# Ledger of designs, part 377: VH-VL binders against q0aze0

Target 1, 268 residues: q0aze0
Amino acid sequence: MKIILVNNRFKENTEKKAQEIAGQLSALNVEVIIDNGLDEPYAGTVDFIMVLGGDGTMLRAARRYGQRAIPVLGVNMGTVGFLSNIEINELAEYLPLILREEYSLEARMMLEVAVFQQQSLLTRVFCLNELLLRSNSPRMLSFALEISGQKLEPYRGDGLIVSTTTGSTAYSLSAGGPIADPQLDAFIVTPVASHIINKRPLVVSPEREISLHLLEEREAIIGIDGQIKMDFGAENRVLIKRAPHPLLMVNLKAKPFFTSIDRSLQRQ
Key: E = the ipSAE of ESMFold2; O = the ipSAE of OpenDDE; V2 = 0.75 times the mean of E and O plus 0.25 times the DockQ between their complexes.

## First folded at step 18 (VH-VL)

Design GG27 (framework fv_bermekimab; at its last look DockQ between E and O 0.90; V2 from the best seeds 0.80)
Fold by ESMFold2, look of step 18:
Structure GG27 (fold): chain C 268 residues (1-268), chain A 123 residues (1-123), chain B 107 residues (1-107)
Amino acid sequence: as target 1 above (268 residues)
Amino acid sequence: QVQLVESGGGVVQPGRSLRLSCTASGFTFSSYGVHWVRQAPGKGLEWVAAISYEGSNKYYAESVKGRFTISRDNSKNILFLQMDSLRLEDTAVYYCAKDRIYYSKAFYGMDVWGQGTLVTFSS
Amino acid sequence: DIQMTQSPSSVSASVGDRVTITCRASQGIKSWLAWYQQKPGKAPKLLIYAASSLYSGVPSRFSGSGSGSDFTLTISSLQPEDFATYYCQQDNYRPLTFGGGTKVEHK
C-alpha cells in the first residue's frame, strides 16, 4: 500500500506530525511519500492521500492529485475548516479502517481551468474552490462572460469569481455569493464590486462551459484557489469547465455540513 | 497577412445551385467562428449564416433557412456556403468574415472580411 | 428577429465636423452592438464592438455609446477618409442583424 502524506513544511506542527505518522505507517509496511509542498507532485501510482492541515493544504493536494481518482482524507490539525473529516488526535482510532480501505467516499466537483494567450494554451490547472479574475490596477475591468456560447451583459467592476459549491464558503462568500450545499454540482458566478447594480450571483449547471476575456486593455490577474496567480491581459482568454474527475474525499466520521457551518465559518 | 478570399460566384438561373468557397490564410482558421454576409447591389448588409470554430453549431438567417448550408473544412482552411433553390432575391455580393474572438461559441464582431464574390442571375 | 433602425439614412458634412449616427434595436440587446464602416466597392471594416470598445487600429476620433436599445456612433472631427457608409449590427441574438446604413457624404 502506498500513501502520499501531504503537509505544509512552514507549519512546524504539521511537519513533526507528518514524520511521526510516516514512521507509524512504515512500521506497518506502508510505503509513504511525503509531499510538503517543496517538490513537484509525486508522479507514481498511489493508493491513498492523507492531508495534514487546514483547508489550504487540502486545496494544494486537490490541485496536485485530485484528478487521479485517489481517496483523499483531510486530517484537521486544530484549525477549523470545511475540508477535514477527522481530527489529528483521532487518527490512531481510524487508522485500521484506512488500511483495510473501509470508508465511504464523497465526490466534490473540481474546476478545469485553461488559460490561453493568442490561441496557444498557456496553462491548464484543476482547482477545488474557485477561479478569480480581478483588476491589478486602480481601474475597473470591462470584461465578457460567456456561458455555453451565450453572452451576458458585459461586466464592469473589480472582477469575477467562478467557484464550485465547495468554494461557495470561500472567496465567493466574501464577495456576496450564496452558501451552497457541497453535495450539489454547480458553478457559482459571483461579481466582485460590480459597478452594474443589478449584477447578481448566478448558479450555473456544471455541464456549461464558461469563458472570460477583457473588452479593454487592462492589467488583470487570474487567481486559482487563492494559491496560484498569473497575469491576464487583453490577449488572454480563460475557459472553465467541470474537471473530468471529482476530488474523492474520504468519509470516516460523520461531519454534517449544516450542523457545523457556524464553527467552520469562524475562519471567515 | 490575415486574409479571406471568396470564390464560386457567377451568373446562375433561378432554382439552380451554387457553392461558394472562402479560403483563409495568415491566421489559425480552426480557432474562429466565421460568417457569410451578403449585400444586394445598392443595398445594405445582410447577415446570412455563421458556423462555430469547431463546426458543430450552424446558424442561418430566416430568408435562407432550408436552402443554404454552411460548412467548414478546418484541415484545408476553407469555409463553404452551399446555396440551393436560388431565387432572384439572392442576388448579392457574398462576403465571408472572421469573428474576432478565438475559441468562442458566441460572436463578438467580424474583424476580417473577404473581398466578396458576386452572385447574379441570367435574365 | 431583431430589427435595427439607423438614423439618419444620410448626412452631409464637411471635414472637421462632428457627426453623430444613431441605431435603435427593436428590443434590448444589452451592450452587444458593433459598428462597421464601408466604402464603395470595398468590404466593411469593424470600428467598434460591445457598443463602446474601439477596434485595434481605429482612430480615437471614433467613439460609441449606448446600452439596451439605443446606441450612438460619434466621429468627433470628420476626416476625408471618413466619408463612407456606416452600419450597426447587433450580435446578442441569432440571427445577427444589421441596421440599414447611414451614408456620410461630402458637403
Scores: ipSAE 0.687, ipTM 0.872, lowest interface PAE 1.5, mean pLDDT 91
Fold by OpenDDE, look of step 18:
Structure GG27 (fold): chain C 268 residues (1-268), chain A 123 residues (1-123), chain B 107 residues (1-107)
Amino acid sequence: as target 1 above (268 residues)
Amino acid sequence: QVQLVESGGGVVQPGRSLRLSCTASGFTFSSYGVHWVRQAPGKGLEWVAAISYEGSNKYYAESVKGRFTISRDNSKNILFLQMDSLRLEDTAVYYCAKDRIYYSKAFYGMDVWGQGTLVTFSS
Amino acid sequence: DIQMTQSPSSVSASVGDRVTITCRASQGIKSWLAWYQQKPGKAPKLLIYAASSLYSGVPSRFSGSGSGSDFTLTISSLQPEDFATYYCQQDNYRPLTFGGGTKVEHK
C-alpha cells in the first residue's frame, strides 16, 4: 500500500504530524509520500490520500489529485469545516480500517474550469468548491452567462459564483446561494451583489456547460476555491463543466450533514 | 490582420445553383461561428445563415431554408454557401462575417466582415 | 421570427447634431441587440453589441441603450464621417434579424 499525506504547508503542526504518521505507517510496511507543498503533484501511483488539516487543505488536495480516482480522507486538525471526516485524535482508531480498505466512498462532483485567452487555453483546473468571477474595481461588471448555448440576460453586478453542491456551504452560501445536499450532482449559479436585487440563484444540471465572458473593458478576477487567482478581461472566457471524475471522499465516520449545518456554520 | 474574402459570385440564371466561398485569415477560423448576410441593391441587410464553430449547428433565414446550405472546412479556413434553386429575389451582395465570441454555439454580433461578392441574374 | 422595426428610415442632420435612432423588437430580446454602421459600397461595421457595449475602436460619441423590446442608438455629436446607414440586429433568437436601417444624411 502507498499513501500520500497532504498537510497544510502554512501550519507547522500539520507537517510534524505528517512526519509522525509517516513513521507509523512505514513501521507497518506502508509506503508514504508527504506533499507539503510540492511544486508539482506527486506523479506516482498511490492507493490512498490522507489530508491533514482543514477544508482549505482538502480543496488543494482535490485540485492536485482528485482526477486520479483515489480515495481521499479528510483528517481535521483543529479547524471547523465540512470536508473532514475524522479528527486527528481518532486516526489511530480508524487506521486498521484504512489499511484493510474497510470504508465507504462518497463521490463528490468537481468542476472542470477552463480559462481561455483569445482561443488559447491559459489553464485547466479541477476544483471541488467553486469558480468565482468578481470585479477588481468598485464598478460593477457586465458579463454574459451562457448555459448550454442559451444566452441569459446580460448580468450586471459585482460577480458570479459557479459552485458544486459541495461548495454550496462555502462562498456561495455567503452570497445567498442555497444549501445543497452534497450527494446531489448539480451546478449552483449564485449572483454576487447583482444589480437586480432579487436575482435568484440557479440550480443547473451537471450535464450542462456554463461559460462566462465580459461585455465591457473592465478588470475582473477569476477565483478558484479561494486559493487560485487570475486576472480576467474582455479577451478571456471561462468554460465550466462537470469534471469527468468525482472526488472519492472516504467515509469512515457517519456525519449527519443537515443536522450539523447550523453548528458548522456558526463556528466558521 | 483579421480578414474574410468572399468569392464565387457572378451572373446566374434563375433556378440554377451557385456556390460562394469565404476564405478566412488572421485568426483561428475554427474557433468562431460564422455568418452569411446579404444585401439587395439599394436595400437593407438580411441575415441568411450561420454555422457554429465546429460546424455541427446550422441556422437559416426562412427565405432561404431548403434552398441554401451553409458549410465550412476548418482545415482550410473556408466558409461555403451552396445556393440552389436561385430566384431573382436572391440578387444581392453576399457578405461573410465572423461572430464576435469564440467557442460559443450562441451568437454575439458580427465584428469582422468581408468585402462581399455580388450575385446577379441574367436578363 | 423576430421582427425588428427601425425608425426613422432616414434622418437629415448637421455636423454637431445629436442623432437618435430607435429599434423595436416584436418580442423581448433581453439585451442582445447590435448596431452596425454601413457606408456606401462598404461592408457594415460593428458599433455596439449587447445593447450598450461599445465595440473596440468605436468613438465614444456612439452609445446604445435599452432592453427588452425597445432600443436606442445615439450619436451625441455627429461628425462628417458619421453620415451613413445604421442597422440594428437582434441575436437573442434564431434566425438572426436586422432592422430596416436608418440613413443619416446631410441636412
Scores: ipSAE 0.846, ipTM 0.915, lowest interface PAE 0.7, mean pLDDT 95
ESMFold2 (binder alone), look of step 18: mean pLDDT 93; pTM 0.954

Design GG28 (framework fv_bermekimab; at its last look DockQ between E and O 0.86; V2 from the best seeds 0.00; counts 0 for: pae E 2.4 > 2)
Fold by OpenDDE, look of step 18:
Structure GG28 (fold): chain C 268 residues (1-268), chain A 123 residues (1-123), chain B 107 residues (1-107)
Amino acid sequence: as target 1 above (268 residues)
Amino acid sequence: QVQLVESGGGVVQPGRSLRLSCTASGFTFSSYGVHWVRQAPGKGLEWVAAISYEGSNKYYAESVKGRFTISRDNSKNILFLQMDSLRLEDTAVYYCAKDRIYYSKAFYAMDVWGQGTLVTFSS
Amino acid sequence: DIQMTQSPSSVSASVGDRVTITCRASQGIKSWLAWYQQKPGKAPKLLIYAASSLQSGVPSRFSGSGSGSDFTLTISSLQPEDFATYYCQQDNYRPLTFGGGTKVEHK
């Protein structure tokens, strides 16, 4: 068995714990790779991914490795979030199950985000939470939204979020989007400070494609999972579709999503 | 420089066929939907047909449906309009134009036009 | 099909004048309305797209407004090179349809 540990390079406690866990796993004849902010994702084959940290670390791990269809376990290290399954102090208890592959998997839809500039692909990213388009100035954006080739009314506002159901409890929620069942595959299109009062979010089938482009020469930015940022102008387009592979999240411990919503949100 | 150049126009007899061509240069032709628009002498503009950037979707005005066929060869940067069963009312300057937005299955405003090619009929 | 009605069909104006052209759609077309300028013997030129967005390179004296069914093209101060025929076009529905045109002539 080969396991990759993904920790937060900016948090020393996660790094130390990764080293400790690596030692323990090595003693059990498990091969371990530690991704402590590697320049590039580890290219070798692995059987299991363990994420040490919070939701941010999970999002990064998902972007780096989610397309490989490898089981990913979130291990919370004292943070508040929705993406961890067990606590770090529980790892010893569940480690035998991990090694015997006695766990269930929950498939979470990811976004495939492609950003273009004059037909050239600038970047293609798979992400777990959301794509954000927002103004980089005090002025509102004017942009076109297409869903499966259908032209919606030109949008005016500060921005727009295209989120997975997993991401529904992230920035989309703060912007007034609905809370979605993570077991449901769907896009959530949430306006950010629309010029139109009571502009409602859209729940869109995962079979459809979403595209955005600006209608005016304005300064804008694209954000992905709150971690990737890039400039977005009139010459750019973004195409969003369901990623070809879901993130396979390991479920060792049952977590009642809906009954824990209030508790989790109050802590954020 | 972005450019479209129409060709193939001329004098034709009613009921005959004619094939127009539009050659694109200065941009990635295969990334844009393209249109044919015509203008009868002294008259306004009339949309004729459109084809998606990949060529999979074709749309026609009712006035030419069943008679005209739009097609494209992305490898050669050429747009075509096959005009069959031509009628006197088809007399016009035919323009090809590109869609403003690339990689869209929808159609938007047309930001680049050719010089046009004239189709007329013999007396 | 969406019918596009332009008004007026022609307008006489002088250099410096404010010129307003209207376009009405038979149905709501959201904001997917374009304006073109055409001079004799030339191909149309895109001026405005999405009802109010100015095409690159077009002078700021041109502006578009409106949504739904009623749209307006405004030339704030007519210049000698602006004498031409103007067309509106909806691109919300297929088939795409043009207005009848408005000829801006010398007074």
Scores: ipSAE 0.823, ipTM 0.910, lowest interface PAE 0.8, mean pLDDT 94
Fold by ESMFold2, look of step 18:
Structure GG28 (fold): chain C 268 residues (1-268), chain A 123 residues (1-123), chain B 107 residues (1-107)
Amino acid sequence: as target 1 above (268 residues)
Amino acid sequence: QVQLVESGGGVVQPGRSLRLSCTASGFTFSSYGVHWVRQAPGKGLEWVAAISYEGSNKYYAESVKGRFTISRDNSKNILFLQMDSLRLEDTAVYYCAKDRIYYSKAFYAMDVWGQGTLVTFSS
Amino acid sequence: DIQMTQSPSSVSASVGDRVTITCRASQGIKSWLAWYQQKPGKAPKLLIYAASSLQSGVPSRFSGSGSGSDFTLTISSLQPEDFATYYCQQDNYRPLTFGGGTKVEHK
C-alpha cells in the first residue's frame, strides 16, 4: 500500500505530525510519500492520499492529485473547515478502516481551466473551488462571457468568479453567490462589483463550456483557488469545463453539511 | 501575413452547381470560425453562412438554406461553399471572412476578409 | 431574422465634419453590434465590434455607442479617406444580419 501524506511545510506542527504519522504507517508496512509543497507532485501510482491541515492544503492536494481517481482524506489539525472529515486525534481510531479500505467516497466536481495566448495554450490547471477573473488596475474590466457558445451581455465591473458547488462557500459567497449543496455538480458564475445592474449570479449545468475574454485592453489577473495567479490581457482567453474526474473525498465520519453550515462558516 | 483568397467563381448556367473555395494562410485556420458573405452588384452586404472552428456547427441564411452547404478541411486550410439550385438572386461577389475570436462556438465579428469571387447566374 | 435599419441611406459631408450614422435592430441584440467600412471594389473593413470597441489599427476619430436596439457610429472629423459606405451588423443572433448601408459622400 502506498500513501501520499500532504502537509504545509510553513506550519511547523503539521510537518512534525506528518513525520510522526509517516513513521507509524511505515511500521505497518505502508510506503509513505510526503508532499509538503516543496517538490513536484509525486508521479508514481498511489492508493490513498491523506491531507494534514485545513482547506488550503486540501485545495493544493486536489490540484496536484485530483485527476488521478485516488481517495483523498482530509484530517483536521485545528481550525475546522469545509473539506476535512476527521480530526487528527481520531486518526488512530480510523486507521484500521483506512488500511482495509472500509470507507465511502464523496465525489466533488472540479474545474478544468485552459488559458490561451492567441491560439497557443499557456497552461491547463484543475481547481476545486474557483477561477477568479479580476482587474489589476484602477479601471473596470469590459469582458465577454460565453456559455456553450451563447454570448451574454458584456460584463463591466471588477471581474467574475466561476466556481464549483464546493467553492460556493469561498470567494463566490463573499461576492454574493449562493451557498450550494456540494453534492450537486454545477458551475456558479458570480459577478464581482458589476456596473451592469442586471447581472445576477448564474447556476449553470456542469455540461456547459464557459469562455472568457476581454473586450478592451486592460490589465487583469486570473486566480485559481485563491492560491495561483496569472496575468491576463486582451490577447488571452480562458476556457472552463468540468474536469474529467472529480475529487474523491473519503468519508469515514459523518459530517452533515447543512447541520454544520453556520458553525463551519463561523470558524472560517 | 493573414490572408484569405476566394476562388471558383464564374458564370453558372441553369442545372449546374458551383463550388467556391477559400484558402487561408498566415494564421491558424482551425482555431477560427469562418463565414461566407455576399454582395449583389450595387447592393449591400448579405451574410450567407458560417461554420465553427472544428466544423461541427453550420449555419445558413434563410435565402440559401437547403441549397448551399458550407464545409471546411482544416488539414488543407480550405473553406468551401457548395452552391446548388442557383437562382438569379445568387449573382454576387462572394467573400470569405474570418471570425475575430479563436476557439469559440459563437460568432463575433469578421476581422479579415478575402477580396471576393464573382458568381454570375446566366439564365 | 433580425432586421437592421440604418439611417440615413446617404449623407453629404465635407472634410472636417462630424458625421453620425444610426442603426436600429428589430429586437434587442445586447451590445453585439459591429461596424464595417467598404470602399468601391474592395472588401469590407471592420471598424468597431461589441458596439464601442475599436478594432486594432482604426483611427480614434471613429467611435461607436449604443446598446439594446439603437446604435450610433460617429466620425468626429471626417477625412478624405472616410468617404465610403458604412454597414452595421448584429452578431448576437443567427443568422447574422447587416444593415442596408450608409453612403458617406462629398458635398
Scores: ipSAE 0.560, ipTM 0.818, lowest interface PAE 2.4, mean pLDDT 91
ESMFold2 (binder alone), look of step 18: mean pLDDT 93; pTM 0.955

Design GG3 (framework fv_bermekimab; at its last look DockQ between E and O 0.87; V2 from the best seeds 0.79)
Fold by OpenDDE, look of step 18:
Structure GG3 (fold): chain C 268 residues (1-268), chain A 123 residues (1-123), chain B 107 residues (1-107)
Amino acid sequence: as target 1 above (268 residues)
Amino acid sequence: QVQLVESGGGVVQPGRSLRLSCTASGFTFSSYGVHWVRQAPGKGLEWVAAISYEGSNKYYAESVKGRFTISRDNSKNILFLQMDSLRLEDTAVYYCAKDRVYYSKAFYGMDVWGQGTLVTFSS
Amino acid sequence: DIQMTQSPSSVSASVGDRVTITCRASQGIKSWLAWYQQKPGKAPKLLIYAASSLQSGVPSRFSGSGSGSDFTLTISSLQPEDFATYYCQQDNYRPLTFGGGTKVEHK
């Protein structure tokens, strides 16, 4: 077995724990790679990914490795979030199950986000939570939302979020989006401070494609999972579709999503 | 420089056929939907037809449906309008125009136009 | 088909005048309306899209407003180069349709 440990390079405790766990796994004849903020994702084949940290670390791991259809386990290290399955102090208990591959998998839809500049692809990213388009100035944006070739009413406002159901409890929620069952595949399109009062979020089939572009020359930015940021102008387009592969999240411990929502959201 | 150049216009007899061409340069032709728009002498603009950037979807005005065929050759950066069963009311300057937005199956206005090619009829 | 009714068909104005052109759609077209300028013997030029979005290089004296079925093009202070014919066009529905045009002439 070969395992990647993904930790947060900005958190020393996660790095130290990664080294410790790597030692333990090596003693069990498991090959270990530590991704402590590698410049590039590890390119070799692996059997399992263990994420040490919080939701942010999981999002990064998902973007880096999610397209490979590898089981990903979130191990919480004292943070609040939705994406960890077990606590770090529980790892020893569940390690035998991991090594024997005695766990269930939950498929989470990811976004494929492609950003273009005059037909040239600037970047293509697979992300777990959301794509954000927002103004980079005090002025509202005017932008077009297209869904499967259908033109909606032009949007006027601070921006727009296109989120997965997993991401429904992230920034989309703060913007007034619905809480979605993470076992459901769908896009959630949530306006950010729309000029139209009480403009409703859209729940869109994962089979459709979504595109955004500005209708005026304005300063805007694209944000992905709150971690990637890039300038976005009138010459740019973003195309969003369901990623070809879901993130395979490991379930070692049952976590009732709906009964834990209040607790988790209250802590954030 | 972005440019569209129409050709193929001329004098034709009613009932005959004519094929117009529009050659694109200065931009990625295959990324844009394109249109034919015509203008009769001293009259307004009339949308004639459009084709998606990949050529899979074609749309026509009712006045030309069944008679005109829009097509494109992305490898050669050329737009075509095959006009069959021509009528006197088809007399016009024919413009080709590109859509503003790339990689879209919808249309978002026409930001670049050709100089036009005139189609007239012999008496 | 969507009928675009443009008014007036012609307007006489002087340099410096405020000129207003109206376009009405037979049914709601959201904001998917374009304004074009055409000078004699020339191809049309796109001025405004999405009802109010001024295109690059177009003078700020041009402005557009409206949504749904009623739209307006305004030239705040007419310049000599603005004497031309203006057209509205909707692309919310297929077939795409143009207004009848408004000719802005010298008074």
Scores: ipSAE 0.870, ipTM 0.931, lowest interface PAE 0.7, mean pLDDT 95
Fold by ESMFold2, look of step 18:
Structure GG3 (fold): chain C 268 residues (1-268), chain A 123 residues (1-123), chain B 107 residues (1-107)
Amino acid sequence: as target 1 above (268 residues)
Amino acid sequence: QVQLVESGGGVVQPGRSLRLSCTASGFTFSSYGVHWVRQAPGKGLEWVAAISYEGSNKYYAESVKGRFTISRDNSKNILFLQMDSLRLEDTAVYYCAKDRVYYSKAFYGMDVWGQGTLVTFSS
Amino acid sequence: DIQMTQSPSSVSASVGDRVTITCRASQGIKSWLAWYQQKPGKAPKLLIYAASSLQSGVPSRFSGSGSGSDFTLTISSLQPEDFATYYCQQDNYRPLTFGGGTKVEHK
């Protein structure tokens, strides 16, 4: 059995705990790969991914491994979040179930984001929460949103968020978007400081293709899960669709989304 | 230099067929939607047809639907308009034009135009 | 089909004049309206797209405004090269449709 332990190298307790867990698993003849964010993602076959940390560490794991159909377990290291399943002090209790593969999986939709310069692909990235388009200057943006070849009224404002349902409780919520059940597949399109009073958040079928481009020369950026930043200008276009594979989140401990929602939102 | 050059116009009899071509150069033809627009002598502009960048979506004005067929050959950078069952009201200069936005099945304005090719009918 | 009505059909003006041309759509087209300039014997040239966005290389004396169904093209100070016919076109719906044109001519 081969497991990847994902931690955040800037949070010492996750790095130390990852080493402890790796030792325990090695003693049980489990091969362990530690991913602290420094090295390239492990490319070989792996059976399970364990994420030690909060939602941010899970976002990195999803971006690196989410398209590989590998079970991913979130292990909370002391902060309230939406993406962990068990607490670190419960890991010993659940480890036998992990090793016997006695758990259920919950699928979480991801975005596939393709950014072009003119007609050349610059990058393709997958994300769990959201893409943000925002101004990178004191001036507002003027930009076009196209959904499956259908043009909406041009946007004018600070930017736009295209979110998964999982991302509905992240930046989209702060910008006025709805909370969505993460078991649904959908895009949530949330304007950021729109000057157009009737620009409401939209909930859009996951089968649609969404694209964005600027209508005037402005300095903008694309943000991915609040962790990746790319310059975006009048020569660029971004296309967004449902990623080919969802993130497969491990469910060992019942942690009902709606019962816990107020506690989790206090992190906002 | 970005340019479009129409050809295939001429004098024809009503009820006959004609095929117009538009050759593109100086830009990546296969990334952009393209249009046919016509203008009868002394009259205004009339949009005729358009085709998406990969050729999968084709759109026609009601006045030509069922009689005209738009197509493209992205390997040769050529746009076509097959004009069947021609009528006197089809008399016009026919322009081809490039849409301004790449990799879109919607249309955002025609930023490059050809010089046109004339289709007329014999007297 | 969306009918586009331009007014006036012609305007007589002098160099330096402010010229305003209007375009009305038969139903709402959002801000998806383009303006074109055409001189005799020449192909049209795109001036404005998305109602108010200036095409590259077009002088700043040209401006567009409007949304929904009512749009204007303004030339703030007419120049000799601006005597031409101007067309609006909606590109929100297919089929795309042009207005009838407005000829701007020497007084």
Scores: ipSAE 0.672, ipTM 0.867, lowest interface PAE 1.5, mean pLDDT 91
ESMFold2 (binder alone), look of step 18: mean pLDDT 94; pTM 0.957

